VH-VL binders against Oxysterol-binding protein-related protein 5 (OSBPL5). Designs and how they scored, part 3

Target 1, 118 residues: Oxysterol-binding protein-related protein 5 (OSBPL5), of Homo sapiens (Human) (q9h0x9r126to243)
Amino acid sequence: VVIMADSLKIRGTLKSWTKLWCVLKPGVLLIYKTPKVGQWVGTVLLHCCELIERPSKKDGFCFKLFHPLDQSVWAVKGPKGESVGSITQPLPSSYLIFRAASESDGRCWLDALELALR

## First folded at step 11 (VH-VL; from g4 with heavy chain S101T)

Design k5
Fold by OpenDDE, look of step 11:
Order: sequence, then structure tokens, then C-alpha cells
Structure k5 (fold): chain C 118 residues (1-118), chain A 118 residues (1-118), chain B 107 residues (1-107)
Amino acid sequence: as target 1 above (118 residues)
Amino acid sequence: QVQLQESGPGLVKPSETLSLTCTVSGFSLSSYYVHWIRQPPGKGLEWIGIIYFTGRTRYNPSLKSRVTISKDTSKNQVSLKLSSVTAADTAVYYCARHSGTKYYFDYWGQGTTVTVSS
Amino acid sequence: DIVMTQSPDSLAVSLGERATINCKSSQSVSNYVAWYQQKPGQPPKLLINWASTRESGVPDRFSGSGYGTDFTLTISSLQAEDVAVYYCQQYYSTPLTFGQGTKLEIK
């Protein structure tokens, strides 16, 4: 069951933003290069994450998923058993910072993620 | 078939609380967002507020102090309460849904007329 | 709040002629604009989303354009059934806001 699916910009370790397709399911956030299946980037395990809003007028509507103990938030395998995700800019191991294209988009994501984290 | 239907008293006295119910079918309140929108006679549309999956709400600042939106997902019902009503609150009240993260309304109820009069 | 201002408030167009309705936002809303058609006694009907994407079942004569602050709804050839009030709406941020409406009539 898909709770939410949309594009988000994700901040890499080099502080650049990459637009990626995000699919929220119970317990996991799947990240893809595009909406097409087969370009899986990674899977975030939500059971180990906390969510915070990061308001910023300059950077748009931002929020952060993070591991409270600075451990990896990533699953070892993809939804089809993939062991290696598609190549993107390096992403942080213990957290992800997202930017929604609009405030309205961001609020839906916060809500959906909050639901998924329960 | 997707349907939304507003119901409630068509007449409310000044200073009392307007109470409406939106009953939905053809979709789940756990998968779609529901909004309340009103339209005074001969006037335009005013967004009242939204209820999110988690039950969190967001209201129009112009009505925030008087508005309460709630839902019962198991009953497929969304409720609107507007306290301390005046003649200015006379309007057709609509519930409408949006899908995903984008707050445009693909399905509307037929609307219910509420008249505030002594 | 983002203010959506439509122009004109009312428009009379001959059958078969082009009708143009404009909507201006007080600040940029990217392409987060929807257009609705409302006929008497009915709720608004979604016509266009994302400023330029027609909803399923909407006739080809309806088109939307714009980005940022200036948006336009065009009916290429007005039909009798197109008589209605049209609203633009931004969904970029809350509170969601609508234009004041444009009443379209047959000349």
C-alpha cells in the first residue's frame, strides 16, 4: 500500500539537491531516480527514524528524517532484492534532508511520514 | 464511485455553533484528504480548512479561532464545527477531496446551504 | 495569504468565439494553479490542474497556461454549455485561495 508518492529534493553530502521520486509505504520510504520502476536508489527504514520540520524561507519547505543514534537509516536490500542502488550523489547515512516544492506539498509529506512512523 | 455528501441543519441561530458532516464513499479517508470550502450567496469560494491523515488540521486564519474539523475514518465521515456564527457565515458549505500532495479538488459534494438567522 | 485576482469580473463572448480569462497571483505560485467551472446550483468542477493540464472528460476547447504569477484560461470556441462562473485557485500554500470568479455569458 502506497501512502504517498511524489518528487522531493534530497540534499546530498556535498550539499547539493537532487530531485528524486519518493514512495512512502508503511515502515519504509522508497527512493527512486524516476517514477519508473527499476531505478531504485535506496530504502529508508522508518522504524529507526525521527522526523523534524526544518522551516526555511530560503530553501523552501524542508524536513529531516534522522536516526537518533546516528546509525544508518538505510535498508541493506531494495524492494526487489537489489543490493546496490542506482548511482546518485552521495547521500548521508544517518539522516536525510528533504525539500518539498511547495508548502502544501511539504505539509502532506510531514503528515504522511508522521503516520508512517507510528 | 467517488461521492461526498454534506449534511446538517440548514438553519442556525446567531452565536450558535454550525455543525456539518461530510460522508464519503468510493474512497478511504486514510488515503485522501478532505477539505471544507464555503461560498456565500452570490460570492466566491473560501477555503475553510483541511484534515490530514493523522487528524491534524489546518485552517484558514480568517476562521481559525472558530473552526474545528474532525473525522471518523471508520465511518467515512468528516465533521465541521463553526462556533459563534453570524449572518456572514451564511453560505453553501462544500466538502471536497484532494489526492496526494496537490491541493486541488477533483471531487466535491453537492453542498449544503446553511443560513444564519434569528 | 496569496491573493488570486481574476480579470475580467464578467465576460460576454459570442458563440464560437474565443473567451479568455486571466488570473494573477500576488506572489509566484509556480504552476500550482487549478481552474474550476461552476454552474448555478452545482459545486465547482475541476477543469485544469497544474495550470495547463486538462482533467479527464474536459473538452479540448478548454486550455490553461501560465507560470509564476500570470495564468490564463482559454475557451477556443465558446459553446452554450460553457456559460458559467470560472475560478482560478492556487494550491502552492495554505490558506488555499481562489480568484473572485469570472462570470462568462453569451453575447
Scores: ipSAE 0.903, ipTM 0.954, lowest interface PAE 0.5, mean pLDDT 96
Fold by OpenDDE, fold request of step 12:
Structure k5 (fold): chain C 118 residues (1-118), chain A 118 residues (1-118), chain B 107 residues (1-107)
Amino acid sequence: as target 1 above (118 residues)
Amino acid sequence: QVQLQESGPGLVKPSETLSLTCTVSGFSLSSYYVHWIRQPPGKGLEWIGIIYFTGRTRYNPSLKSRVTISKDTSKNQVSLKLSSVTAADTAVYYCARHSGTKYYFDYWGQGTTVTVSS
Amino acid sequence: DIVMTQSPDSLAVSLGERATINCKSSQSVSNYVAWYQQKPGQPPKLLINWASTRESGVPDRFSGSGYGTDFTLTISSLQAEDVAVYYCQQYYSTPLTFGQGTKLEIK
């Protein structure tokens, strides 16, 4: 069951933003390069994450998923058993910073993620 | 088929609380967001507020101090309460839904007329 | 709040002629604009989303364009059933806001 699906920009370790397709399911956030299935980038395990809003005038509507103990938030395998995700800019291991395209988009994502983290 | 239906008293006295219910069918309140919108006679549309999956709400600042939106997912009902009503609150009240992260309304109720009069 | 301003407030167009309704936002809303048609005694009906995407079942004569702050709804050939009030709406940020409406009539 898909709770939410849309594009988000994710900040890499080099502080650049990459637009990626995000699919929220119970317990996991799947990240893809495109909306087409087959370009899986990674899977975030939500059971080990906390969520915070990051208000920013410069960067738009942002929020952060992070591991409270600075451990990896990533699953070792993809939804189809993939061991290696599609190539993208390097992403942090213990947190992800997201930017929504609009305030309204961001609020829906916060709501959906909050629900998924319960 | 998707349906939204508003119900409640058509007449409310000044200073009293307007109370309406939106009953939905053909979809789940766990999968779609419901909004309240009103339209005074011969005038345009005013967004009242939204209730999110988590039960959190966001209201139009113009009405925030007087508005309460709640829901009962098990009954497929969303409620609107507007306190301290005046003649300015006379309007057709609609509930409408949006899907995903985008706040445009694909399905509307038929609307219910509420008149504020002594 | 983002203010949506439509022009004109009212428009009379002959059957078969082009009708053009404009909507201007006080701030950039990207393409987060929807258009609605409302007939008397009915709720608004969604016509266009994402500024230019027609909803299913909407005739081809309806088209939307624009990005940023200037948006346009066009009816290429006005039909009798198109008489209604039309509203633009931004869904870029809350509170959601609508244009004041444009009443379209047959000349």
Scores: ipSAE 0.910, ipTM 0.955, lowest interface PAE 0.5, mean pLDDT 96
Fold by ESMFold2, fold request of step 12:
Structure k5 (fold): chain C 118 residues (1-118), chain A 118 residues (1-118), chain B 107 residues (1-107)
Amino acid sequence: as target 1 above (118 residues)
Amino acid sequence: QVQLQESGPGLVKPSETLSLTCTVSGFSLSSYYVHWIRQPPGKGLEWIGIIYFTGRTRYNPSLKSRVTISKDTSKNQVSLKLSSVTAADTAVYYCARHSGTKYYFDYWGQGTTVTVSS
Amino acid sequence: DIVMTQSPDSLAVSLGERATINCKSSQSVSNYVAWYQQKPGQPPKLLINWASTRESGVPDRFSGSGYGTDFTLTISSLQAEDVAVYYCQQYYSTPLTFGQGTKLEIK
């Protein structure tokens, strides 16, 4: 069921990166604050997203998931029925920018996400 | 029970194409990545390439012009073709797997020896 | 290509004593290093991932350390069954590259 899990740096409109734990399952990307306690931040619904590689001067590998019509990418409930995600991780409604720790990590993420986006 | 098994002709003539098949069991090609690695007699290990979930490939630049990796997920098979072989291509050929985004290999096939000789 | 250079190329160590194998990368690879043991006629077997994380079923006498460019595999008390060739591998970027190998023998 879990296709891929790793830490990724994530940002939105603010230019500050936050390291979050990302878990890819069929159709969804689950985002948590940490792998241990699993405090849910949000769930991205992949069916509505597009994926693009994003060049960067920094080490690693950048990509973006976004809704092409600028609508929300987020599920309304968490995997354990949570009705709200963590409020300490403010992220945009319609897109996320990711950075993997290395180019090799990023190519695996891009490959798995490309397939999961149907 | 995870297994990878290489198969193919043990003797190949110079200038011909080496063709090998890796048959996997106990895991899904949708959840694990398969690589080819080779080892010339008495020498170290050389990574040949990877095939990703989408069918995209990445090859060692030293072999890229001669290498094709492909897969048939319905048959649980990953194939290697190496064209225009010379004596330098004599080696034990392994397939190996990794999970997630970290390209280290927890399971290897037993290897198949390919000798290039006239 | 990131070059992985092992030292020494071979070593002999008495039973029960410490064996130390070094691996140096030509560029930083963070902790993206694995170590393998290979015996004649067998495929490599994974011992260590993430530079220092022991694979399940690997005896406690095997340990790994390092970050960046300098990495070490240590066998704290050599056993007869530890005679093998040992390889380091970086997985920070493709092409994946291995050290040239270190042959470990009993003195």
Scores: ipSAE 0.506, ipTM 0.839, lowest interface PAE 2.1, mean pLDDT 89
Fold by OpenDDE, fold request of step 12:
Structure k5 (fold): chain C 118 residues (1-118), chain A 118 residues (1-118), chain B 107 residues (1-107)
Amino acid sequence: as target 1 above (118 residues)
Amino acid sequence: QVQLQESGPGLVKPSETLSLTCTVSGFSLSSYYVHWIRQPPGKGLEWIGIIYFTGRTRYNPSLKSRVTISKDTSKNQVSLKLSSVTAADTAVYYCARHSGTKYYFDYWGQGTTVTVSS
Amino acid sequence: DIVMTQSPDSLAVSLGERATINCKSSQSVSNYVAWYQQKPGQPPKLLINWASTRESGVPDRFSGSGYGTDFTLTISSLQAEDVAVYYCQQYYSTPLTFGQGTKLEIK
């Protein structure tokens, strides 16, 4: 079951933003390069994550998923058993910072993620 | 089929609390967001607020101090309470649905007329 | 709040002629604009989302355009059933806001 699906910008370790397709399911956030299935980037395990809003006028509506102990938030394998994700800019291992295209979008994502973290 | 239906007293006295219920069918409140929108006679549309999956709410600042939106997912019902009503609160009240992260409304209730009068 | 301002407030157009309704936002809303048609005694009906995408079942004569702050709803050839009040709406940020409406009548 899909809780939410939409594009988000994710900040890489090089501090650049990449637009990626995000699919929220119970317990996991699937990240893809495009809305088309087959370009899996990674899977975030939500059971080990905490969520915070990052208010910023400069960067728009942002929020952060992070491991409270600075451990990896990523699953080892993808939904189809993939062992290697599609090539993208390097992403942090212990956290992800997201930026929504609009405030309205961001609030829905924040809500959905909060729900999924329960 | 998707349906939203508003119900509640059509007449409310000044200073009292307006209470309405939106009953939905054909979809789940766990999958779609429901909003309240009102329209005074002969006037335009005013967004009242939204209730998110988590039960959190966001209200129009113009009404925030008087508005309470809640829901019972098991009953497929969303409630609106507007306290301290005046003649200015006379309107057709709609509940409407949006899907995903985008706050445009694909389905509306037929609306229920609420008149504030002594 | 983002203010949506429609123009004109009322419009009379002959059957078969083009009707144009404009909507301006006080701030950029990208393409986060929807258009609704409302007939008397009915709730608004979604016509256009994302500024230019027609909803299913909406006739081809309806079209939307615009990005940023200026948006337009066009009815290429007005039909009798198109008589209604039309509203633009931004869904870029809350509070969600609507234009004041444009009453479209047959000349």
Scores: ipSAE 0.909, ipTM 0.955, lowest interface PAE 0.5, mean pLDDT 96
Fold by ESMFold2, fold request of step 12:
Structure k5 (fold): chain C 118 residues (1-118), chain A 118 residues (1-118), chain B 107 residues (1-107)
Amino acid sequence: as target 1 above (118 residues)
Amino acid sequence: QVQLQESGPGLVKPSETLSLTCTVSGFSLSSYYVHWIRQPPGKGLEWIGIIYFTGRTRYNPSLKSRVTISKDTSKNQVSLKLSSVTAADTAVYYCARHSGTKYYFDYWGQGTTVTVSS
Amino acid sequence: DIVMTQSPDSLAVSLGERATINCKSSQSVSNYVAWYQQKPGQPPKLLINWASTRESGVPDRFSGSGYGTDFTLTISSLQAEDVAVYYCQQYYSTPLTFGQGTKLEIK
């Protein structure tokens, strides 16, 4: 069951945002390059993650998913058995920083992610 | 078949608490967000607030100190309480839903008229 | 709060002619605008979302446009059943806000 799907801007250590298609299901966040049946980028395993709102200097709404012990948040295989995800920018193994387009969008993402983490 | 239906007393005395219930059917309160909106006679629409999946709320700042929105998912109900009412709170009260992150309302209840009078 | 200001407050248009309703926001809301139709004794009915996307089942004569602060709802070839009050709404941020409404009637 898809809880929520939308484009989000994602970054890690580098201060360069990449717009990716995010699909939230219970327990997982699936990340693709595009909504038109995009290449699978990776799957975040939510059971090991914590969620925190982050301050933003620009428009939008920022939040972070991270492993509290700095271990990997990524599943090893994709939803169709893929062993190698697509990549256009290095993403950290233990966290991701997200930016939603607006404050109202971001509030819904936080609410839905909190539910999916349970 | 999606339905939202407001119910509650149509007449409320000044200084008392207005209490309304929105009963939903044809959709889940875990999949759609419910809002309260009101419309004074002959006037426009005023957003009152939202209750999120986790039970968190956001309210219109103009009403924030007087408003409580709550839900009972086992009864498919969302409740509105507005304390310390005056004649200015006389209106038709609607509940409405949205899905995902975009706060526009594809379904509304029929509305219930609340009159504040001695 | 983001103020949504509609113009005109009231509009009379002949059957079969074009009606245009304007909505201006006090700050940019991108394309986070919806339009509603409300007939007497009824709740609002969603017509347009995302400033220009027509809801399923809404006739082709309804169209929306705009970005940033200036938005329009256009009804081509006005029909008798289009007599109603029309509202714009921003959903960029809370509190959600609506325009004051535009009453559309037939000349």
Scores: ipSAE 0.494, ipTM 0.844, lowest interface PAE 2.3, mean pLDDT 89

Design k5
Fold by ESMFold2, fold request of step 12:
Structure k5 (fold): chain C 118 residues (1-118), chain A 118 residues (1-118), chain B 107 residues (1-107)
Amino acid sequence: as target 1 above (118 residues)
Amino acid sequence: QVQLQESGPGLVKPSETLSLTCTVSGFSLSSYYVHWIRQPPGKGLEWIGIIYFTGRTRYNPSLKSRVTISKDTSKNQVSLKLSSVTAADTAVYYCARHSGTKYYFDYWGQGTTVTVSS
Amino acid sequence: DIVMTQSPDSLAVSLGERATINCKSSQSVSNYVAWYQQKPGQPPKLLINWASTRESGVPDRFSGSGYGTDFTLTISSLQAEDVAVYYCQQYYSTPLTFGQGTKLEIK
């Protein structure tokens, strides 16, 4: 059912970071604005994604999910049939860059995502 | 009921390999991470390492060349091997779990005492 | 390695009085600190996570505070069953590290 859930910072197309609630399930990564109200932002389809660590000098730990052929990573509908996700700012169509609050958090996310991509 | 139980030989000769098994029940190794921690007599706690869902490991750098952690999910077991032991490796060895991305331990095993002696 | 330094190493407090245990990290760990109680012959028991969040079933007399490098565990009214060794632990990065422990006794 739920493999992992935590807040992650996700980079928008204009290079700004937004803290979003990420819920990992087999095959999908669900993204919400907050855990309490559950406003769906989007769903990443993991089966065609690749995962890479993005080391940097910034605090925390960065990694990237991307479609190797630059196609969309997003599902059309939300988990409750939502047709339009809510969003504070635009997110890329073919990739997402994440920042976890610490290296330990990030290592755990890489592990869980690597398994979910299989 | 959540339970972790360490088992293995209580006496190990110098230069040999210490081998321990943590058997878990009441939770899944696909939902919780298991760590090994040890405590020398009358001393504090030392983290040994973690095994992730993918089978990747991270170890305390002080032990990294001598330690191997592995798991058998079908048997609900996590194993610890520590090679080339000396008297400094005499300790109580614990396994402990965490969920999600935050590495604090809500359940610990009872611990097993390992003495390194001729 | 992030070093966690506890003070004092031992502490004697009268029943019903306040006990205060301090923990200092060698670099910022945000609020990624847990506190454990360990009684003789037993494994550590988790008391506090996130520096200040009490685990379920832990009495209200236990409280934690701090952010960054300086953390405190407080027992507001010491009970006989609180005699133990207390450890802080950071989980900001691996290797995970614990303080050296604080032995709490009844005066």
Scores: ipSAE 0.488, ipTM 0.842, lowest interface PAE 2.4, mean pLDDT 90

## First folded at step 14 (VH-VL)

Design r6
Fold by OpenDDE, look of step 14:
Structure r6 (fold): chain C 118 residues (1-118), chain A 119 residues (1-119), chain B 107 residues (1-107)
Amino acid sequence: as target 1 above (118 residues)
Amino acid sequence: QVQLQESGPGLVKPSETLSLTCTVSGFSLSSYYVHWIRQPPGKGLEWIGIIYFTGRTRYNPSLKSRVTISKDTSKNQVSLKLSSVTAADTAVYYCARHSWGSKYYFDYWGQGTTVTVSS
Amino acid sequence: DIVMTQSPDSLAVSLGERATINCKSSQSVSNYVAWYQQKPGQPPKLLINWASTRESGVPDRFSGSGYGTDFTLTISSLQAEDVAVYYCQQYYSTPLTFGQGTKLEIK
């Protein structure tokens, strides 16, 4: 069951933002390069994550998923058993910072993620 | 088919609490957000608030102190309470479905229910 | 709050002619704008989302345009059934806000 799916910008380790397709399901956040199937980037395991809003003066609405013990938040395999994700900019191992295009979008994501984290 | 239907008393006395119910069908409240919007006679539309999946709510600041929105997912019902009503709260009250996802536009509306505040 | 201001408040257009309704936001809302049509005794009906995308079942004569702060709803050839009040709405941020409405009539 898909709770929510939409594009979000994700901050890489180089502090650049990349727009990626995010699919939220119970317990997992699937990240794709595009909505097109087959471009899986990674899977975030939500059971080990905490969620916080990150106020920003810039456009958009930011929030952060992170492992409270600074451990990896990523699954080893993709939804189809993939062992290697599509190439993107390097992403942090223990956290992800997201930016939604609007406050409204961001608030929906926060709510959806909160639901998925339960 | 998707349907929303508002119900409640059509007449409320000043200073009392307006209570409405929105009954939905054709979709689950666990998968869609629902909003309340009102329209005074001959006037435009005013957004009242939203209830999210988690039951979290967000209200129009202009009404925040008086508004409570809740839901019973198992009954497919969303409730609106507006306390300390005055004549200014006389309006047609709509519940509306939030488009799937994160987009705060309304693809389905109830027919609306008229609430008149009068002594 | 983001204020949505429509112009004109009322518009009379001859059948078959173009009707143009404008909506201006007090700050940029990107393309997070929807347009609604409301006829007497009915709830609003969604016509356009994302400023320029027609909802399913909406006639081709309806079109939306704009980005940022200036938005336009156009009816290329007015039909009798198009008589209604039209509202723009921003959904960029809460509180969600609507324009004051434009009453469209046949001249």
Scores: ipSAE 0.864, ipTM 0.942, lowest interface PAE 0.5, mean pLDDT 95
Fold by ESMFold2, look of step 16:
Structure r6 (fold): chain C 118 residues (1-118), chain A 119 residues (1-119), chain B 107 residues (1-107)
Amino acid sequence: as target 1 above (118 residues)
Amino acid sequence: QVQLQESGPGLVKPSETLSLTCTVSGFSLSSYYVHWIRQPPGKGLEWIGIIYFTGRTRYNPSLKSRVTISKDTSKNQVSLKLSSVTAADTAVYYCARHSWGSKYYFDYWGQGTTVTVSS
Amino acid sequence: DIVMTQSPDSLAVSLGERATINCKSSQSVSNYVAWYQQKPGQPPKLLINWASTRESGVPDRFSGSGYGTDFTLTISSLQAEDVAVYYCQQYYSTPLTFGQGTKLEIK
């Protein structure tokens, strides 16, 4: 069952944001390039992640998902058996930083993710 | 069949606590957020607050010190308490369903319950 | 708080004519605007979300437009059943705020 879905800005080691389509289900966060194209980028396995809020008055609402032991957060296969995601910018293996378009959007995402991690 | 229904006392004395319950059906409180909104007679709408899936809350700052929103997911209930009421708290009180997702607009509303504060 | 200001406060329009209601926010809310219709003794009913997206079951004569600070609800051909108070609402940030309402009547 889908808990929440929307576009979020995502970055890793580069300080350049990429807008990606995020679909939250129990235990996983599915990431696609766009809702129209639907190209799978990766799936975050939430059971081993921690979530930290990064409030920002300048840049909307930011938060980070990360593996506390710096291991991969990514599933090996996509939802249709894909072996490799479809994105032109590399994302780090052990964490992602997200930005929601508004503070109100971000609080819903933080809430839903906190529940999905429990 | 999505329904929300408010219940509680229609008359409350000044300085007392207003207590209302919203009972929902046709959807799960684990899938949709519920808000409280009120409307004084002949006036516009005022957002009171939200309760999130985790139980966290956000309240209108104009009411924050007096408002408590809670829920019981197993009973399909969301409750509102407003303490130290005055005549200014006389209004129709609505519970409303947050549209699916992260955008804070309301696709279903309860019928509303009228609360009058008078001595 | 983001203030939503509607104009006019009341409006009388002949059947079949166009009704236009304006809503201005005190700061940019992007397209995070919803419109509601409220008839006497009833709760508000959602008409428009995302400034311009009609909810399912809402007649085509209702349309919304705008971005940033200036928003418009238009009823292209007024019908008797459209007599109501109309509210805009921003959902860009909390507290969520509504316009003061526009009462629409048949002239």
Scores: ipSAE 0.690, ipTM 0.882, lowest interface PAE 1.2, mean pLDDT 90

